# VHH binders against S-protein homolog 13 (SPH13): the designs that were tried, part 5

Target 1, 133 residues: S-protein homolog 13 (SPH13), of Arabidopsis thaliana (Mouse-ear cress) (q5xv33)
Amino acid sequence: GRLELKNEISGVASVRKAKLAVRCWSNEDDLGWNMLKPKQSRIWKFTTMNMWPFQKTEFRCQFRSGFGTTNEDVVTVFSVKDGFRKQCGVGGDECFWVAKRDGFYLRRIVKDGGGDSRKKYVDVLKSKWVWKW

## First folded at step 22 (VHH; from j5 with A33V G54N)

Design L5
Fold by OpenDDE, look of step 22:
Formats: C-alpha cells, sequence, structure tokens
Structure L5 (fold): chain B 133 residues (1-133), chain A 122 residues (1-122)
C-alpha cells in the first residue's frame, strides 16, 4: 500500500501559517505528530493485509492547520476495504491527499490519453478547514 | 507588536444587546482565526465564539442563537454581537487570535486583549 500527503498551503505571509500537522494511526499504532513543511510531501509505504475475512490495513489521520481542522477529526486516508476510494482506481493508487489554504483535498491523477507525459490532477474538496471546540 | 483592543462593553439589562469590537494590529489579520472568550468573577476563562479565515463561525453552546461573531478584514476588526443577554453573560470579554502550536501540538489562544467588561443586570 501507498499513502501520499502533500502540503500545498501557500499564499501566506508567514511560513509558519503554511505548516501542516498530521498525526496518523496505522491500524492501532499511533505514529505520533508530524509537521509537514510548506510544499513538503510525505509518503507512507506499507504492507497491506487484505485477505478475507481479515482486511486490517487502515490508515487514519488527524490534520491540523493554522486555518483549522478537517470536519472529521480523524480521517480515514487509506483502507483495504472494498469500495474505499473507488474513484482512485484499483488499489486507490491514483489518488493522494493535499492540504491547501482553503481546505483538505483528495487529488486524483488523471491519465491524459493524448500522449502527454504530463500528469494532470483533479482536486476534490473533502473538507474545508473548520474549528471544533 | 501584536495588539488587540476590545471595546463596546458596558452595563445592559437582561434581554438587551451589546456589540463588541476588537481592533487588531501587528499581524496579518486575514490569516488568523479570531475568537472571543470571557471570564466571569471566580470562574475560569471560557470560549465564547470564533470565526475562521473562511468566515465559518463557532459558538459555545451557552451563547448559540444569541451571539454572532463576524469579521471585517479590511478594518482588521472582529465583532461580537450579543443579543438576548442574560445575567450569566456577565464577564470580561477578551478578543484573541487562535493558532496551532506546532511545539505543543494544540490550538491556542496566542494573543488576547485587555478585555472589555460586560455586565448584565437582572
Amino acid sequence: as target 1 above (133 residues)
Amino acid sequence: QVQLQESGGGLVQAGGSLRLSCAASGFTFDEYVMGWYRQAPGKEREFVAAISTNDHTYYADSVKGRFTISRDNAKNTVYLQMNSLKPEDTAVYYCATIDFDFEDWEYKFDHWGQGTQVTVSS
């Protein structure tokens, strides 16, 4: 399995405001808090356990920005469960997550049938930044 | 250099209204979530309301439906419209910036003003 997160928070006066905090769990394992610098990408590679009836590979994350959090406090960003990110192709490899100033996105890689080697992306807003107290 | 200055507080009868203002300076206002909190005598400081950079508003349960937070980025000002005031709303109201602390991994009120007194009489 592969999980990619990219911090694209930009257009801010302070670099500090462009930082992203992320805390992920691999199944039950807490991976702790990490900070993604502006423009930084992080990739997690992991072995998937997808054998019926045991589908136990799941990544969940908390996201914190200077602009707020996701609607869901804990977001499932990867799952071997059937139907997870169907829009991301088989295995979900056609998508990765992107944080922007205005919210949190799922980015889909669009294959250009025209022979252009350039990867095109479609960003789907998954959550505006919100505050929950 | 960050400055927050509250105004608009005063004495009002129960059921009355007040509009608080907070003038901000010394930082890029439109990049920050702004909020209000209050502290009553003998009580701890409590969250009242916050407004995000995308104008989403958040309220304490105790003030929902009665208070409205808004912001004017052009004026670097955040407002708190308080309607249907109750004696329980009596407190010093503080304006604050809210930000994420990447050292402590938590959201904090980074800066706050001197506060403005709101007194609601029965």
Scores: ipSAE 0.641, ipTM 0.813, lowest interface PAE 0.7, mean pLDDT 90
Fold by ESMFold2, look of step 23:
Structure L5 (fold): chain B 133 residues (1-133), chain A 122 residues (1-122)
Amino acid sequence: as target 1 above (133 residues)
Amino acid sequence: QVQLQESGGGLVQAGGSLRLSCAASGFTFDEYVMGWYRQAPGKEREFVAAISTNDHTYYADSVKGRFTISRDNAKNTVYLQMNSLKPEDTAVYYCATIDFDFEDWEYKFDHWGQGTQVTVSS
């Protein structure tokens, strides 16, 4: 399986406004705060055939942008539960999330005509950026 | 150079109203979350209100329903309409930019003005 978080914040006057802070964890590891530069991704890969050690694996993240945070404080970005994986698109093995200037999106992978291409997707809004102190 | 200039303060009776303005220059105004904080004599500064780049507003509990923050991006100006003023609202009011600090991993007031005095008499 594969989880990708990508920073696509653009159309801003300075690189500083396009930076994204992300803090992600699973039940076993808190990865701490990291900064994603514009166009940068953070990728986690795990073998679906060897998911045994992570039978209840769930990744959760917090996001901080120059424009605010997600409406929910903590966002589940990957889970092995069937209901969650189906939301990520065909196969449910890969989940792709994108931060944009106006909000945080799930990039759902869509295959056209029954092909095996990974280049087609649609972006579904998860949350506009909001401000909370 | 970033500049923020507050105005509109003064002396007002309890129950009265004031409108504060904050004129901004030296940065791309519509990319910044803007806010107000206040500081009463002998006390630490206190968050009052903030307005995001897409006009989402957030208020301290002590001012909810009485104060309204707004912005005019064409004039690079933030406003604070203060109604039903109480003596407890007496303070110097500052407008500020708010941005995320990647060293401390928290939002901070980044730039602020000289402030404007608001005095509410009983």
Scores: ipSAE 0.626, ipTM 0.788, lowest interface PAE 1.0, mean pLDDT 85
Fold by ESMFold2, fold request of step 24:
Structure L5 (fold): chain B 133 residues (1-133), chain A 122 residues (1-122)
Amino acid sequence: as target 1 above (133 residues)
Amino acid sequence: QVQLQESGGGLVQAGGSLRLSCAASGFTFDEYVMGWYRQAPGKEREFVAAISTNDHTYYADSVKGRFTISRDNAKNTVYLQMNSLKPEDTAVYYCATIDFDFEDWEYKFDHWGQGTQVTVSS
């Protein structure tokens, strides 16, 4: 499986406003805070098996932008549980999320890119940036 | 460069109302979460209210239901409508930008104005 978090925040007056802070947990393992610069990605590649005794893979993340947070403070961005994999698009083993100036998007795979063709995507808004203390 | 100027403070009787304004310049206003905090003499700063870039609002429990924050991006202005004022609301009120601090990994007040005095008499 594959999880990509990409910072596409743009159209801002300064680079500071385009930075994105991300804190993720892989299952229960806290991976800590990291900063993504504009156009930068964080990518995890892992083996996912949805059968015992194989480990259930789940990633949950917090996002902090210059414009605020996601509506849910902790967002599940990858899971091998039932319907979650299909939400990421065709294949169901790769999920791609994108932060933009106006909010946080799921970049759904609508064409796999098998063989020599490129993958095709559609961006689905999951949360506008809000701010909560 | 960044300028925030509060106005609209004054003396008012308990139960009264005031409307504070904050004129902003020197930055791209619609990119910032804006907020109000207050400080009484000898006390620490107290968060009052915030409004996001998408007009979502957030209030301290002590003012919820009595105060309303709003913004006008065309005028680069933030407002605080203060109703049902109490003597404990007496403080200097500051408007401020709120932004994320990548050294401490938390949101902080980033820039603030000179403040405007609000005095509520019993």
Scores: ipSAE 0.603, ipTM 0.789, lowest interface PAE 1.1, mean pLDDT 87
Fold by ESMFold2, fold request of step 24:
Structure L5 (fold): chain B 133 residues (1-133), chain A 122 residues (1-122)
Amino acid sequence: as target 1 above (133 residues)
Amino acid sequence: QVQLQESGGGLVQAGGSLRLSCAASGFTFDEYVMGWYRQAPGKEREFVAAISTNDHTYYADSVKGRFTISRDNAKNTVYLQMNSLKPEDTAVYYCATIDFDFEDWEYKFDHWGQGTQVTVSS
């Protein structure tokens, strides 16, 4: 599988306002805080077998932007259980999330009626930026 | 360069109301989470309320239901409507920007004004 978190915050007066802080856990492994610059991505590639001895793969993350946080403090951004992967789009083995100026989005691949060789992304709003102390 | 100017404080009786205003300049106002904090002499700063760039609000438990934060991006102004005031609300009230600190990995008050005194008498 593949998980990508991308910072697409733009249209701001300074690069300072476009930075994104991300703290993720891979299962129970705390990966710590990292800063994503504008246009920068964090990518994980991994085996997504949901059976013993291949343990459940789950990524949960916190997001902090210059505009605030997500409504849910800890957001599940990848999981092999309970059909989670199907919401990520075609194949469900790759999940792609983007932060924008107005909020946090799931980027899904969808088929278009124009032909099998053409694919289109749609961005589905997960959360507007809010702020909580 | 960044300026925040609070106004609207004063002396009121318990149970009364005040409306604080904070005029902002020197930055792109609609990109900032704005907030209010207060400080009584000899005490640490206390968070009061915040409003995000998307108009989502958050309140300290001590003021929830009594205070309302709002913003007018056309006027670069943040407001705090304070109802049902108690003597415990007596403090200097500061308007502030709130931004994320990438050294400490937490939100902090970044810029603040000189404050406006609110005094609530029995």
Scores: ipSAE 0.640, ipTM 0.812, lowest interface PAE 1.0, mean pLDDT 86
Fold by ESMFold2, fold request of step 24:
Structure L5 (fold): chain B 133 residues (1-133), chain A 122 residues (1-122)
Amino acid sequence: as target 1 above (133 residues)
Amino acid sequence: QVQLQESGGGLVQAGGSLRLSCAASGFTFDEYVMGWYRQAPGKEREFVAAISTNDHTYYADSVKGRFTISRDNAKNTVYLQMNSLKPEDTAVYYCATIDFDFEDWEYKFDHWGQGTQVTVSS
């Protein structure tokens, strides 16, 4: 499978405001804080990363933007649990998340592209940016 | 060239009200989380209130229900309405920007003004 976190924050006066801090971890590894520049993605591929054999593997993340954080501080962005994969769309094996200026979105594939060169997506708002001290 | 100018402070009897204003310039106001903090002589800075770019508000427990933060993006101004004032609210009040620090991985007050004195007498 595949997990992508993409920073699409745009329409800001400076690059500083468009940066996104991300801290993600799985059951066994905490990857620490990292910064995503505008248009940058962080991608995990589970067959390549050998995550699939682990029944209860989950990826959880924290986000910090120039506009605040997600309403729930810890967001599950991937899980092998039965119900979670259906949230990610048609394939269920690929999950895409997108940070935008106004909030954090799940990008779902709604058509497989069937011969088309471009896939169709729907961005579903999961959290506006809020701020808590 | 960031400028923040607080105003509206003064001497008020306990139970009274004041409205603080903060005029901002030199940055794109609607991109910033704005806040107020206060400091009494010999004491540490105390967070008071913040308002996000989406107008969501957050308050310290000590002022919740008595103070209201608001913003007017057209005027580049942040307000703090302070009701039911107590002598313990006596402090210099500062308006500030809040932004994320990618070296320490935490939100910090980034810029602040010279402050405005609020004195609440018994």
Scores: ipSAE 0.598, ipTM 0.784, lowest interface PAE 1.2, mean pLDDT 85
Fold by OpenDDE, look of step 23:
Structure L5 (fold): chain B 133 residues (1-133), chain A 122 residues (1-122)
Amino acid sequence: as target 1 above (133 residues)
Amino acid sequence: QVQLQESGGGLVQAGGSLRLSCAASGFTFDEYVMGWYRQAPGKEREFVAAISTNDHTYYADSVKGRFTISRDNAKNTVYLQMNSLKPEDTAVYYCATIDFDFEDWEYKFDHWGQGTQVTVSS
């Protein structure tokens, strides 16, 4: 499994408000909390005990910012390519997660009709920041 | 320096209404979630309501449907409209900033004011 995440929280007065907290876990492992600095990108690689075609190990991640957390308790990270594709959509597009001031996004990398060399980004809002007590 | 000043408290009969105000200064108000909590004599401080930077509101179960939190960013003020007040609502009400603590990895009230007394008589 793989989680690619970019922190694009910006335009804030305090650096603290631009930080992002991430925690990923599975049934077997808790990877604990990590902080992404403003503008930082990070890739998490998850080791699964059972690789395809065996049972899939599911990892779940929670994201928290100074503006709140995702509405859904977790973002699912699949251990297999097909699981990742389900999140990114059909058609072979690549995607990664992006945190912004106004919410949490899935960024899709789509081929621009102008040639293989031009990448276009499409951001889809997956969750506004909410507060859970 | 962060400053929060509550006002609007007082004595009211059961079934009555009050509107609390909290004037904030010393920080970028529109970047912070604001909230209210209260503390009754002999009891622990408890969450009452919060309003996010995108105007989402959250309430304790005990006040849902009766209390309304709102904010005016231009005035750096957060409000708590309290309707259908009950004797059990009697407490000191505090305004607070809510933030994420990256050391403890939790959301918490970060700063709070001196409080305003609310007394509801039977």
Scores: ipSAE 0.652, ipTM 0.808, lowest interface PAE 0.6, mean pLDDT 88
Fold by OpenDDE, fold request of step 24:
Structure L5 (fold): chain B 133 residues (1-133), chain A 122 residues (1-122)
Amino acid sequence: as target 1 above (133 residues)
Amino acid sequence: QVQLQESGGGLVQAGGSLRLSCAASGFTFDEYVMGWYRQAPGKEREFVAAISTNDHTYYADSVKGRFTISRDNAKNTVYLQMNSLKPEDTAVYYCATIDFDFEDWEYKFDHWGQGTQVTVSS
């Protein structure tokens, strides 16, 4: 499996406000806190178990910004479960997570049927920045 | 220089109301989560309320349903409406900026003012 997170927080007065903290878990394994610098992208590669009945691969993350947190404390950013497949494709490879100033987004790759080799993206707001924790 | 100036405190009877104001200057106000905390003599500081840049509000359980935090970005001001005040609410109330500490990996109060005294008599 693959997860890509992009920090696109911009338009802020200080670089500090554009930083993003992320803590992720691969299933039960705590991967610890990481800071994404402005404009930085991070990719996680992990082994997926998508063989019945071993559908246990789940990648979860906490996100913290100077603007606050996501609405959900822990966000499932990858799962072999049907719900995730529906939104990000069977392998989850068609989705990116993107942090922006106004919120946290799921970026979907849209296949252009028009022969244009350019990848088109659709950003879906998943959460405004809130403060709960 | 970051400046926060609290006002609106005073003496009030139990069951009464006060509205605190905090005038902010010296930073980009609309980019910050703002909050209130209070400290009573001999006690540790206590979180009261916070408001995000998107006007999401969070309250301590002790004040939930009684206090309302709000902000006016045009005026660089954050407010705390306190209703149904109790003697236990007596404290110095501080307005503060809240930011994420990337060293300690937690949100903290970064800056606060001189505070305003709130006294609730029984």
Scores: ipSAE 0.761, ipTM 0.875, lowest interface PAE 0.5, mean pLDDT 90

Design L5
Fold by OpenDDE, fold request of step 24:
Structure L5 (fold): chain B 133 residues (1-133), chain A 122 residues (1-122)
Amino acid sequence: as target 1 above (133 residues)
Amino acid sequence: QVQLQESGGGLVQAGGSLRLSCAASGFTFDEYVMGWYRQAPGKEREFVAAISTNDHTYYADSVKGRFTISRDNAKNTVYLQMNSLKPEDTAVYYCATIDFDFEDWEYKFDHWGQGTQVTVSS
């Protein structure tokens, strides 16, 4: 499996506020805590379980910022139950996660509806920064 | 220099109400999660409430339904409305900034004021 995360937290008075903490794991892997610097992108690779007909892999993450947490403490960022598939929602064939000042987003890479083969990005807010002590 | 100044404490009877205020200065207030904690003599520090930069609130179970945390970014002030006070609420109340520690990988209270005494008589 693959997880791509981009830290786009910006417009803050302190660089410290633009940092993002991430911990991801699955049943097969524990990737531990990592810090993404401002404007940094990172890709995590993890082992998937693919045993036909039982194909299951869930990759879960915790996100922490100076602005708080996601609504759900643990976010399933990747899940395969019926085969290995990229789950990017309706209309997207590729996607990755983006942290911004005002919340956590799923960024979808979609084709232009005008028939152009060029890719465009659509950011979908998944969670405002909230608080969980 | 980060400064937090609590006010509004006092002596009240059980069932009474108080409204605490915390005046903040020396940092970009609207970028910080703010909270309240309390400490009674001989007891451990206890989390009370927190409010995110998006006004999401979180409360300790012991105060849920009775206390309300709010903030006014224009005034750099955090408030704690305390209703239905109980003797068990007696403590020094501290206003604090909350931030994530990237070394210890946890949220912490990193700055707080001198506190304000709240005493609830039975």
Scores: ipSAE 0.750, ipTM 0.872, lowest interface PAE 0.5, mean pLDDT 89

